# Designs tried in a protein design chat: VHH binders against Profilin-1 (pfn-1). Part 48

Target 1, 132 residues: Profilin-1 (pfn-1), of Caenorhabditis elegans (q9xw16)
Amino acid sequence: MSGWNAYIDTMTAAAPSIKRCAIVGAADGSVWARTEADNVFKASEEELKTFVALFNDVTQVPAKGADIEGVHYVVPRTEESLIFGKKENTGFFAVKTKSAVLIAVYEGPNEVAAQVRKAVESMQTYLNNAGY

## First folded at step 21 (VHH)

Design wk14 (from wj8 with M110Y)
Fold by ESMFold2, fold request of step 22:
Structure wk14 (fold): chain B 132 residues (1-132), chain A 123 residues (1-123)
Amino acid sequence: as target 1 above (132 residues)
Amino acid sequence: QVQLQESGGGLVQPGGSLRLSCAASGFTFSTYDMYWVRQAPEKGLEWVSTISYTGSNTYYKDSVKGRFTVSRDNAKNTLYLQMNSLKPEDAAQYYCAKWYDIFTGSFGEYGSRGQGTQVTVSS
């Protein structure tokens, strides 16, 4: 039980303005780990399957936006393996590794958003180097 | 210019307490999550604690949970670390930082930390 859950704990410690986060399978959106208890990441399997498929062509995502936890976000920016979504003072960063998608939902100003992005990208690099 | 200045270190007996301060200037302190990191002699960097920009979320290395408390006063641009029940293994140079990469164990680009303040624990 400590496997992927330890990555969730490390992510929230690395960027403490993350409200909820998850690690899901890149192929099917299956949940490998997520924040639980008072901070449950509560996207459905169906929503996550749709969400991870956005990485098949990130260039089309800004026109459509993205839904996570039943919330619609505008997507002002994507990169090959990164989607940034924004709604009011909240947002998300999602990054794709070889096998997974890391999703972090945060609240805060742009400076905090930049710190959240750095934390998520650092974990992305770590997992890719480990073969995931 | 971004500046971080730690203070409040010193010599304390095992079981004693110290309160570290970090004065921030040259950036909007209240919009950044902040980090405490330490380095013992001949050891690498070790993450200690992280606090969100509002102060509402705090996280601690397991070995300091229950003994250390991170806090911030955004009106004074100051980060704090209250250290109670100090142990010899807590002796280190303590840094406050605007960023610390827990996955790589390193500070980021220029201006991410202060010069540190020394904590010594001896009987």
Scores: ipSAE 0.813, ipTM 0.906, lowest interface PAE 0.8, mean pLDDT 92
Fold by OpenDDE, last read:
Structure wk14 (fold): chain B 132 residues (1-132), chain A 123 residues (1-123)
Amino acid sequence: as target 1 above (132 residues)
Amino acid sequence: QVQLQESGGGLVQPGGSLRLSCAASGFTFSTYDMYWVRQAPEKGLEWVSTISYTGSNTYYKDSVKGRFTVSRDNAKNTLYLQMNSLKPEDAAQYYCAKWYDIFTGSFGEYGSRGQGTQVTVSS
C-alpha cells in the first residue's frame, strides 16, 4: 500500500461498517483518495467543495444539514473539526485535519456508529501528528 | 460487564490449522464490529482481522490474507478465526475485542478483550 489509498484501506479495516469513505483536500474538496470497486465514494467535486466549506463555520450546519453523495443527512450537532450526520440506519462522520477532510459513510446501529467515529477520529489524530 | 473469552489455541506444526473462538457476553454482540488482535513474544500488539457486525465485510492483515478467515455467529454471540497454513510468525497470544485502534496499536478504554488464547507454531 502507498499514498493516500493506504489510508483508505486502513480506515475501512479499522471500521468495517464503513460503506464508503474518502480523503479530500480541506481547501477545495479535491479527492485525494476514496473507496472504489463495489464501494465507490460518489460525491461530486462540487458537492465536496461545498461540504468542506462547512468547516469554515460549523455552527450553521445543524440548521441546514449536510449532503453527501446526493443524500441529505440531519446533523444533530457539530464540533470544531467534526461534522456528523444521520439518516435512518446510516450516517457519516467527517473530520478535518490540518490539510484534509476525512469522510466516512456508514450503515449500522449506534454502537457501530461509535466505532466508526473512533476510527475516523483516530485517523484524524494520526494524520495531524504526521503533519497532514 | 463486557466479557470476552478466547479459546482454541494450541501447538501446531507449520502448515497446520487452528480455529479460534471468542465467546462474548455482557453486551449486544450482534451490534458491534469485532476484532482479532495478536501479540507475539517481545513484540507489540498486532491487528489481525476485523469483521462487520453483520459479518458482511471482513478485513485482514496482509500477512494472513488467504490463510485466515474471520466469521461470526451472532445467534451464539461467538466470533471465530479459522487459521490455515500456519507459520512460525503466526505464533502469538490471540485476543478478540469490540474495539482496536489500528492506528495506535492499542485497545484503549473501549477495547474490552479477553485473557487471550495462545497459538504456538513449531516443528
Scores: ipSAE 0.921, ipTM 0.955, lowest interface PAE 0.5, mean pLDDT 95
Fold by ESMFold2, last read:
Structure wk14 (fold): chain B 132 residues (1-132), chain A 123 residues (1-123)
Amino acid sequence: as target 1 above (132 residues)
Amino acid sequence: QVQLQESGGGLVQPGGSLRLSCAASGFTFSTYDMYWVRQAPEKGLEWVSTISYTGSNTYYKDSVKGRFTVSRDNAKNTLYLQMNSLKPEDAAQYYCAKWYDIFTGSFGEYGSRGQGTQVTVSS
C-alpha cells in the first residue's frame, strides 16, 4: 500500500486540479491506494467493483453513465481503456492498465480537463510499461 | 502565440531569498494549471512546484517544501515562485510551464515553457 501511495502523490502533483484519485484493481476494484485525509476518495468497495466492470464493455457505458462516490456522471464517449465522465464543472477520467484502473476526479474548465487526461494517460503508460 | 517569460533570477548567498515571476501571454492563463521546473548543470529536468488554475491547490517537491511558495495572479497573467532559505542545491535554470509530465520528465509541445531564469547560490 505504501508503495502505491507514492503514485497518488505523483498524480495529484502532476495535475493539481485533481480533487481526489485512486488506483484500484482492475479485476475487483480493490483499493491499492487513494487520496486520504481531507480529500478522501469516498467510493465504497461495492461501487468500485461495479465501476471497474464497466471496462468489460465500454461501448455500453455512454447509454447509462457512471457512478463514483455516489455521484452520477454523464459519459459522452469512451475508448477501449478510458472512460470520461462529466457533471457540470466536475468530471473524472478513468483508465485501465494491465492490472489496475486509475481514477481521477477533477474540477475545472476544458483546458484543465485536458491536462488531467494527459497526466492520467502518462501514468497509464508508465504502469503498463512496468507490467501493471 | 503562447509566450512565457521568466524573470527575477540572480545571485544570492545561502539562506537568501528570490522571487521569480512568469509573465504569460497568447493563451487564457486563468484556465490552466501551471508548473515550475528547474534544471541544474549536468542534471535532468526536476519538477519543483505545481499550482491549480485558481491557485487553490499547490504541490511541492519534498526538498523545497516549507521554503518555496508558488502563487499566481490571474488578473495580471503572472505566475510566481517565492524562494526562501535558498541552498546551493537550488541553483538552477528555472522554467515556468503550461505542462510538465512528471512521469516522463519532459515538457509538452514546443512553446509550453519559457526560456528560463538563472538562480545562482554562492557565498
Scores: ipSAE 0.786, ipTM 0.894, lowest interface PAE 0.8, mean pLDDT 92
Fold by ESMFold2, last read:
Structure wk14 (fold): chain B 132 residues (1-132), chain A 123 residues (1-123)
Amino acid sequence: as target 1 above (132 residues)
Amino acid sequence: QVQLQESGGGLVQPGGSLRLSCAASGFTFSTYDMYWVRQAPEKGLEWVSTISYTGSNTYYKDSVKGRFTVSRDNAKNTLYLQMNSLKPEDAAQYYCAKWYDIFTGSFGEYGSRGQGTQVTVSS
């Protein structure tokens, strides 16, 4: 398939408590790559279009939360290029690059969440430096 | 204080096996994903394997898949790497780590790793 699939493989290896993840276009939420097979990332096209639009003004997101894969998450706070959400023992991290949004859904304690965030932000930096 | 201590390295012939252990202390081992990383003489760091905090998800560099098995015993605060069918290209210093940045190829400033254990494979 696409060269973007290699980035999905690398992300899951970098943070093995990631359950599902995707790389989507920042402008329209189109799926460039996602986890497949046993761990399919199942967010709809409509949901992803709405989700990436949250990055147009991240300051509005904590008041309303965010939806991924039909699950509603509380968003405690945001940063200019980072939205993260929590629900019970699960959560997500989403970061925006120049061209894409990286989304990782994980399950685990706060220590694992911190490792997932580091992996997602490292890939964000890597892609930005590569022009994406 | 955080400590990671690798052991079990040594000299083996091609096709041989070794089991590496990593004893962890000074942090809550069972709440961290863990990493095996290696470094051959005068080469950069190379990711080998990653295991989730429960042990339920494991990942391997393609060249070791099917030959190496990562595991953990959270009750004993110990990480393991079973290495079978060893090749000369596997010879390296092997580190266990609390973090490894696979995208940058480094442990980063917040990473913690042991001193490593040497694996030597005769040609």
Scores: ipSAE 0.798, ipTM 0.900, lowest interface PAE 0.8, mean pLDDT 92
Fold by ESMFold2, look of step 21:
Structure wk14 (fold): chain B 132 residues (1-132), chain A 123 residues (1-123)
Amino acid sequence: as target 1 above (132 residues)
Amino acid sequence: QVQLQESGGGLVQPGGSLRLSCAASGFTFSTYDMYWVRQAPEKGLEWVSTISYTGSNTYYKDSVKGRFTVSRDNAKNTLYLQMNSLKPEDAAQYYCAKWYDIFTGSFGEYGSRGQGTQVTVSS
């Protein structure tokens, strides 16, 4: 294995408008890897535990929205394994795999958001096929 | 209809330089992240560089970092790749693309990239 940090590097290269991202445990929100240094993904352990629990019933999320890094996002839609949050010119995509949740925070127009979603879903598929 | 047209390829000696251009039309260029991808004879597609829609974030395959520079001019709808210190292993067909899936090694649907421009490095 190249380690979880290599997946962070690949994700940011795949969608360069991602500002910050992380791979966290689906059961408890524990951080497996994240962007660091000048682009640290700064969500707290408490916030991540609450966030990953949203995947227990994604149908309830649009009514409440979601918080990441202390920012509240409107959630216009969800799918069984995907939550999309939007706030002005920023947003996030989060997808659940067998063992993890991938979170990507981006900045850009809807066209960029679509590219970010494709990158995140491609990595979701890759990790699921690898047993994660 | 999306159109991407690469140019600037050619024959250079090892250590030489080339500047590739990609003229974009049929979509709002300034709202898309863009990709450079190459394919050498008898090899698969290889990601080279990615640039964010504003040009503020750039990423490179390790083997070209420090030698290649990606840039864009959103007013002219043009993507660029400055290639310095070219090596024989850089010889390939170079594509600019509106999308490239690094995880599958594919452009996805037809029409996400141009026809490419050939870079040949010979001694």
Scores: ipSAE 0.785, ipTM 0.896, lowest interface PAE 0.9, mean pLDDT 92

Design wk3 (from wj8 with Y100F)
Fold by OpenDDE, fold request of step 22:
Order: C-alpha cells, then structure tokens, then sequence
Structure wk3 (fold): chain B 132 residues (1-132), chain A 123 residues (1-123)
C-alpha cells in the first residue's frame, strides 16, 4: 500500500494548513499511510479502531466528542460519512470512503477550515470513484 | 466583492526569470491559503503551488520544484511567485486563487481568480 503515501502528499498540497493527516482502514483503523518526518500523525492503533467505529453510528458522536492523537475535540455535528471537530484554533475533518477513513488535522481560522474540508471531501469523491 | 489581480508576466528567453504578483482585495487575505494555477494553450488548468495563510508551509508541482518560490505579504494583501530558470513548458496564463481543486482541476465558486498574467518563454 505504498501508493497511499502519494495521496497523503496530494492532500497536504491541496490544503497546506493541514498539520497532520492519515488514511486508515474503515473496518479496523489500520494505518495505510500518514504524514511523517516533522509532522508525524501519532494516533494509536486502539484510538483509530475506536475512531473509525464512530462511523457505525455518527448520531451519538456530538454528545461525547472524538479523540485523535490523545486530543479531545468537540464535535458540533456529524453527517453520514463526515465527522469534524474543533479545539481552540485547531480541528479535524474525517471522511469515510468505501473502504477507508481520511483524517486531516489542521490549524487556522474558519476560512482555512473550509479549505481543508473541501480538500478532504474532494479526495473522498476521487477515491470513491476509483473504488476505494 | 472578491478581487484578485495578477501581474508581472511577460516574454523571456529560456533560463530567464519573472516575478509574478497577485493583489487581493474584498476578503480577509491573511486568513486564506492561496494558490497559483496556470493554463497553457489548448491544455487544462494545472496546479502550480500553494502556500498556507501564515506562509509557514509551501508546496509545489514537481516540475517547478527548485525553480519557483511562492511567498506572501499579508500586510500588503499580496501573493508572489518567483520563477527562475524558466522553460518553454512553463509558458501559460498564470492565475492566483483562494481555492483550487487539484483532483478535478477546477476553481469552483470558492476559487475566485483574476484575469491572469501571460508568461511566454521563447528563444
């Protein structure tokens, strides 16, 4: 699955205010690719397993929030294939494809968050069309 | 009203340099990641570079890495693209935007852009 690293590079180029991101298996949270070097995505296997399971029933997520990389985020609302959270000047967008979950952690104002969301959703559409 | 105005294009010989500018108004420039995009004759839109809203992160198309440098001055609401070692394949209309979908090659409604500035590279 070395080819998935290319999607990490594309996602960060599409939204340069993404700090860290990962592509994980929707079924078990296994890491397919993630940012490395100075911006290592550090969520644990157990944390990711719990996180991807949130998509089984997104309606309960706003009440309890979501944890990524040991950080707790407030989740204002959810959609069937979208979970997003906020904490101070940071946040995350997570989208589910046919077989994967894309997670992007960002820093910046609301305008930047909107750009990050568009990038993540664009990749979601691309991967879905490709059968992933 | 969002306004973007590109400038700095021109005719140069291969190996030459140009510095493009993009003057922004009508929105909070300092809170947006910004993009450079180009379109050569009879070709589609092509992503060139992105820069974060603070300027701390920059990304480039592989073919321009090491030759192009994106920067910004938020106090002046201006985006820049320094282009060195220009090649004939760099010839295009260059646009700045506050969004570009790399996957679809489109600006969309969010991707306001200007009229562009023409870059020609010829011996």
Amino acid sequence: as target 1 above (132 residues)
Amino acid sequence: QVQLQESGGGLVQPGGSLRLSCAASGFTFSTYDMYWVRQAPEKGLEWVSTISYTGSNTYYKDSVKGRFTVSRDNAKNTLYLQMNSLKPEDAAQYYCAKWFDIFTGSFGEMGSRGQGTQVTVSS
Scores: ipSAE 0.921, ipTM 0.956, lowest interface PAE 0.5, mean pLDDT 96
Fold by ESMFold2, fold request of step 22:
Structure wk3 (fold): chain B 132 residues (1-132), chain A 123 residues (1-123)
Amino acid sequence: as target 1 above (132 residues)
Amino acid sequence: QVQLQESGGGLVQPGGSLRLSCAASGFTFSTYDMYWVRQAPEKGLEWVSTISYTGSNTYYKDSVKGRFTVSRDNAKNTLYLQMNSLKPEDAAQYYCAKWFDIFTGSFGEMGSRGQGTQVTVSS
């Protein structure tokens, strides 16, 4: 198995209301690891290429929203390396590191969303410090 | 003003069992994922287990997997940790928490945490 699968395991353990997540290459959206089996992260290579390119100019994303797994999310908030998408009581947080984009799709109330954001940002910092 | 009160610790022999409880107040328990964390005298904080706000997803540190079971009763605002087949290395102060950062090994917004409950395993 890839060493990246351990990071998927850690992220889901850190924020157990994450339903699906992935680590993809920041340059091309290639999948380094993702949740599998009954919780498979379903995004095409072309969708992921488009998605990671959103980080080239996050300022345009709130006006257009974002698509992941064929689902369209409104994007009420972005930061230089973070995109937050929401649809009803589901949402995603995506963060960019030096080499990767971490994507976590969750379901739950705003309190859970805040916990998911903290977990994703902590892994972002961990990977950046490790050179990724 | 999060309030968490752990109980159920004690002295057991190797192979014994304990059930820890964590009574929660001062926040809406049913809307938060919850964490069990422990600290032994010569070690830092160690993540033990995590449970989602509905109780549907549970995760465990590898060394306790198969021996410990985390659960919650949202109607009673209570988190539980059933510990079976206890070993000397499980001896620690056990804390329940509203957050634990597995990547940094620290409590984030746990603030005002309780005293914890001591688990001691005889040699």
Scores: ipSAE 0.735, ipTM 0.879, lowest interface PAE 1.0, mean pLDDT 91
Fold by ESMFold2, fold request of step 22:
Formats: structure tokens, C-alpha cells, sequence
Structure wk3 (fold): chain B 132 residues (1-132), chain A 123 residues (1-123)
């Protein structure tokens, strides 16, 4: 709840090429916390509901791609709890925990993308261990 | 082979300043976000500062904000930490790294950091 904003702050510090990120409910896409101010994560409620439902069957996602903040991304492959997308020099990583989905949108080269992935997977592990 | 070499540590009085440098080789420095991390006696590893691959985004541990400044020169493959108004609490071995997990307080695989440079604050 109120501590969720601290996780957003830690994520952006952990991977400084993240442009925007959010923690949303895995069941319904409700926003628990997100980057704010001049870096508002601005995916619509409808879009987030559709997005988190992709984790119900990740094997279908590469055929469709994924939409976040009105941007369509190519999804080259998925893992059971990980969806990532690419569009030009930007991309996203999304990971599912027991009760949440963490979404990070970044800009940068593949080396930076790998650092962003490590950060989101570390938070995934932390939240799962904390029961979320 | 990835190499990171820190320098610029030393003994300074409280309130003094030091500038740390980290020379990078064996990888494309300009395409990685970079990290400063420190370790004091009887303490675990502590994140200090992070800088994006372009240098445009910088982040600091709260206790060093306003006193420390991270920067990079991608043409020289060098990362810097300007440390002003040093306090006894800042005494530590300082490392630069290609990765640090702020959630777990640990480095990644071996070779993700340098050997470190010692900062001592004493009168």
C-alpha cells in the first residue's frame, strides 16, 4: 500500500534507464504504485486489465504482441512469469509475482535492457518472498 | 576481460573532499548503467549512487545526496564520484561496478566490480 511507492523509487535507482514503471494487481491490473510527476506511467485501466491477462497463457503472447501506454511492442518470446517487448530503441519487461505484475518501460541498448531485466527479476523475487 | 580500476581514495579530515575515479576496459563502457557501492567494517555492501549509460540520470543514497556527485566521461571510459563534506560515516572501501542489486545488497557475478579504493576520514 503506502510502501509501494518506495519500491518504485528503488526500481528507478536500480536501473536508471527505466523511464516509467508500475506495480499492478495481477488479477485486474489495478495500479498499486507507479512513476508519477513528469514521468507518469499512463497506461489506461482497460489496457492494464488486458495486459495482466496475458499472463494467463504466455504462449499466446508472441503471436499478438502487447500494448502498454498506447504503444504496441513485438514480444519475441516469453517465460512463464516474464513478458518482454521491444519497439525500436525502447522496450518493456513485465514480471508476475503471486499477486502483482511489475512493469518497467526503458530506453537504451541491449546491455541496458539486460540490466533492467535483472532489476525487475530481483524485485519479483523480493515480492514473492514477502508473500506478494 | 572486463576490468574496473578504482583510484583516488585516501585519508581526509572531516569536511574534506575526495574525487574517486574508475577506469573501465574490456567492455563497451558507454552502453552500461554504472554503480558506486561501498563497504565499511562490520557492514554489508551499501549502494551509494547509480548513473545511466548516457550520464543523464543519476541517483543517490539519501545520506549522500547533496554531498556526492556521480559523473562519467564515455570518451575516456571513466566513472567518477566527487565526494564533498566527508563524514566519518563515509569511511569505507569504494567500488565501481557494472551491476549492483539494491534489493539484496549484493553484486552480480565475479568481475562486475573493481578491487576498490579506501576512503578514511580521521582527524
Amino acid sequence: as target 1 above (132 residues)
Amino acid sequence: QVQLQESGGGLVQPGGSLRLSCAASGFTFSTYDMYWVRQAPEKGLEWVSTISYTGSNTYYKDSVKGRFTVSRDNAKNTLYLQMNSLKPEDAAQYYCAKWFDIFTGSFGEMGSRGQGTQVTVSS
Scores: ipSAE 0.756, ipTM 0.887, lowest interface PAE 0.9, mean pLDDT 91
Fold by OpenDDE, look of step 21:
Structure wk3 (fold): chain B 132 residues (1-132), chain A 123 residues (1-123)
Amino acid sequence: as target 1 above (132 residues)
Amino acid sequence: QVQLQESGGGLVQPGGSLRLSCAASGFTFSTYDMYWVRQAPEKGLEWVSTISYTGSNTYYKDSVKGRFTVSRDNAKNTLYLQMNSLKPEDAAQYYCAKWFDIFTGSFGEMGSRGQGTQVTVSS
């Protein structure tokens, strides 16, 4: 799992307003890597299992919202491989790769959110090209 | 119009120090994470450092950790890079930006980098 930790480090460096992030298995929500220490990603196994299943039908997610780390987020819209949510000055971006889901929880204004999105999508593209 | 203007570069000997500045205008500086990027001759763009919009989080390329310090003054719309213990391999044109894709090594449209400031390290 040490190899995936490097991607966590890269993600946080790419968008420093990310508070917590994780790379999980797209099939079962198993945690491959996550932020630790002072910024531990705290989503439970059961929660992540439910979350990654949202990608099976993203069209229904805006009506339901999404929960991460026990926090409920409003989901304005979705894309085929992208779910994002907002709550006050916080939010998350989640993207699906061939085998993984990348989740980044951030805090900041909309301008920062745009930067976080680009970071997550950049990693998505990179991992997809790498076969993950 | 977004404008970024880097300054503070120059010629120093190995082990010397420089302090780079980036003056920002044309956008709300205080609401953006900011980036330092460099490009050495005949090399690609290289990420150096990032700082969160509040300045609370900073990240560095491994080769500059412990030597470089990024900071910002949102009231002055200015980004800084303190470079200590400079090495010849630090010589490059240094840019500040609103964005840099670490994976592709590109600024993209969001980056809006300036003209850069030249750092030369030589005996």
Scores: ipSAE 0.921, ipTM 0.956, lowest interface PAE 0.5, mean pLDDT 96
Fold by ESMFold2, look of step 21:
Structure wk3 (fold): chain B 132 residues (1-132), chain A 123 residues (1-123)
Amino acid sequence: as target 1 above (132 residues)
Amino acid sequence: QVQLQESGGGLVQPGGSLRLSCAASGFTFSTYDMYWVRQAPEKGLEWVSTISYTGSNTYYKDSVKGRFTVSRDNAKNTLYLQMNSLKPEDAAQYYCAKWFDIFTGSFGEMGSRGQGTQVTVSS
């Protein structure tokens, strides 16, 4: 892998129902890599800064929901390093690593959501083990 | 119970073609992204191709791009892999699966698979 964009390519291949995804810095939401071109991940810098801060206290997120790309998602529940957002037939999974937050926006039924979650968690583990 | 049955393997000459099929039952096939994975003798598992639950998105290992085409027929609960321009390095046992972890190179607990179908490419 020569850059962070290779991780984006691997994530989309691992879970092909992901529509858009990004890797952002956990401290400030700065974009390290994202899906580009025809399927651009469109979150603003300010939105991403707010989003990654949700991981500072995930227990507050279910009451408020979360916004990504200007879309509001219901957050049914959270785990210490994982936020799941849902809106109709779409959703997102976001996971925190030591240095980053991985965000994957998908479309599909619950079975696809489980596959997306597994892909995102597998990359989370891989990056954590690599020191990221 | 989940059942996956691969078929369509065989012996071909270099440059030949095969079409693999994977018959699925015991789960709602049309709601799962699906995976093709292969294993050559005494080698690890190798991801080959992935297809989204609608068939709209497909991905391929670099070495098979342009030669292999994954597709699905959700009405028949069947996954396909059309393999053209076959090379000796494509010889392997081919599996279809409900999941394959590209990051770890394993099926894991979620990755139910069939017995596989053998593809042999002679010189």
Scores: ipSAE 0.745, ipTM 0.884, lowest interface PAE 1.0, mean pLDDT 91
Fold by OpenDDE, fold request of step 22:
Structure wk3 (fold): chain B 132 residues (1-132), chain A 123 residues (1-123)
Amino acid sequence: as target 1 above (132 residues)
Amino acid sequence: QVQLQESGGGLVQPGGSLRLSCAASGFTFSTYDMYWVRQAPEKGLEWVSTISYTGSNTYYKDSVKGRFTVSRDNAKNTLYLQMNSLKPEDAAQYYCAKWFDIFTGSFGEMGSRGQGTQVTVSS
């Protein structure tokens, strides 16, 4: 979906410490849009299928962590529509909308992580209001 | 106390240049992505540019690409915006901030900003 690329551009502009990000289908993990060029989001469709399924029961995720792009992240806690992970000075935020999962991988300190979260949650709200 | 102080604004002719500065204090400047935002008369807040905490990534509003350059000096706790080839539509109050919601066009609760600096472009 070419229209979703605009959201990728907006997301990266909203939080410039995002290294890579993607918008995928909540049902099957299919990639709708992703960062490209030098910042290609490289998660496989099989991995994404597994990842989006985590939202079916987020309460179990902290015990096992989450994998994105072949990297294993510790998940300190989850919310109903939010999964986030950490690995050293990197991490990710993933939020679920009505039909999509937004994934943003970032690098930086906790202060930057907070900014990235705000950007991802802002997009979540925007898309939900738009019916997506 | 978080403080942001913008400066460098002024009156220029179309095609002119200005360099804005934002002096930051009261927080760890070097660990925050920073934002430039502007507000023209009778218009809403408008995102202009963002820069990552290290300065390695920069993003711009389409209308200012190729004309504006954002940079930072973390050792000096200062954010910059070099504005070249200024146009009348660039006239606005310019703000620096720790956060700006591009989707809603608003400073969130995180969005500490300064008093701004006025940029006027007129022949």
Scores: ipSAE 0.922, ipTM 0.956, lowest interface PAE 0.5, mean pLDDT 96

## First folded at step 3 (VHH)

Design a9 (from a1 with A97K)
Fold by OpenDDE, look of step 5:
Structure a9 (fold): chain B 132 residues (1-132), chain A 124 residues (1-124)
Amino acid sequence: as target 1 above (132 residues)
Amino acid sequence: EVQLVESGGGLVQAGGSLRLFCAASGFTFSDYAMAWLRQAPGKRREWVALISTAGDTDYADSVKDRFTISRDNAKNTVSLQMNSLKPEDTAIYFCAKDYGSWFDESLTYEYDYWGQGTQVTVSS
């Protein structure tokens, strides 16, 4: 287990509604860590490469949405270093750090979304402070 | 003051079509995603369709390929074209504004404003 797996565990523990989660390289979408076993994060390398590239211009993302694990999500809007998507009873939060993109896919009612965002952004802050 | 006014509902036979309209005011319309929700008698309010600020769309599985959501940012309107209507589509339909913040711990809904709704009744 790499050190990055610990961060996956931290996020999933902080937000139980997170079903799948990954930490990938911001430059190329390479997987550094991901949820495994029954909750394996299944996005392909090509898909992740495309996904992380969305952060090059987040203002354009609402026009085209985002695809994760073969599922299309509408991106209602974006914020700096934050892309979130919505689908029926599901969604994702993705945040960019200095060198990584954190992706959390969640399932559940609307009220769980805030907890997921908090978990991901907390990790974002931690990693940024750590230089990652 | 945020206002959303729905229109276009009515009685229609199964297989028929309706087009719902929503007029929005009191906020910068183009900055927010918009949605249609519906609530049938005795059921919880459910999400129907969503459109991003830039026009990307998604739909509930139950209405996919039958309903089409669109928006006109110049007119501050959002529409819902409903085709191939079924009796199970009977509900009050609400136009909803996307909530602007995910950090409100009191948030119980994904959307912070919606209108009074318009009744859609589909007879068999």
Scores: ipSAE 0.350, ipTM 0.714, lowest interface PAE 1.3, mean pLDDT 90

Design b10 (from o1 with S53W)
Fold by OpenDDE, second read of step 4:
Structure b10 (fold): chain B 132 residues (1-132), chain A 123 residues (1-123)
Amino acid sequence: as target 1 above (132 residues)
Amino acid sequence: EVQLVESGGGLVQAGGSLRLFCAASGFTFSDYAMAWLRQAPGKRREWVALITWGGSTDYADSVKDRFTISRDNAKNTVSLQMNSLKPEDTAIYFCAAGYPPPLPPSSTEYDYWGQGTQVTVSS
């Protein structure tokens, strides 16, 4: 699945505030691709399995929050295929496609969130159209 | 063993049509995006068309509205209908497979390749 790295690169290029990101299987949280080296995405497969399961009932997520890379985020609201969280000057956007979940962890003021969301949703649209 | 075998190439006059076929084996065809690329003499290999497993298609500007890519997952085949052919379309045409679909669509990076089939368009 080395080709999925191109998708990681595309998202990170589109939103410089993204520090780490991953593409994982929607069914089981298996890692298809992730940022590495200095910006390694550190979530375990067990954690990711739990995370992707949140999409089974997104309405309950705001009450509980979400954990990524051992960090607990407040989730202000959710959409059917979107979970986003905040913690201080950091946050994440996670979007679900037919087969995958895209996760982007970002750092910066609230104003950068829009760009991060756009990046992951653009990729979501692309993958959905492609059938993934 | 993975195998992509192109067919349908040949000599055709300008304005004519050809239909290329590619038969795939040795991998889960339905999971892969399929593409056609071409390489003219003395030029770099260039992307021509892409079709994802979901059926989405994209084309190079140079062939848009003239070429049509399609696939048959039941037969593990991908085809390229080439209409209104021009001398500039002369090249070796390659069938390629990639998982996931390449980014950008114009990428020439694929996992598997055929040996190619010659297409010659005369004036």
Scores: ipSAE 0.265, ipTM 0.643, lowest interface PAE 1.8, mean pLDDT 93

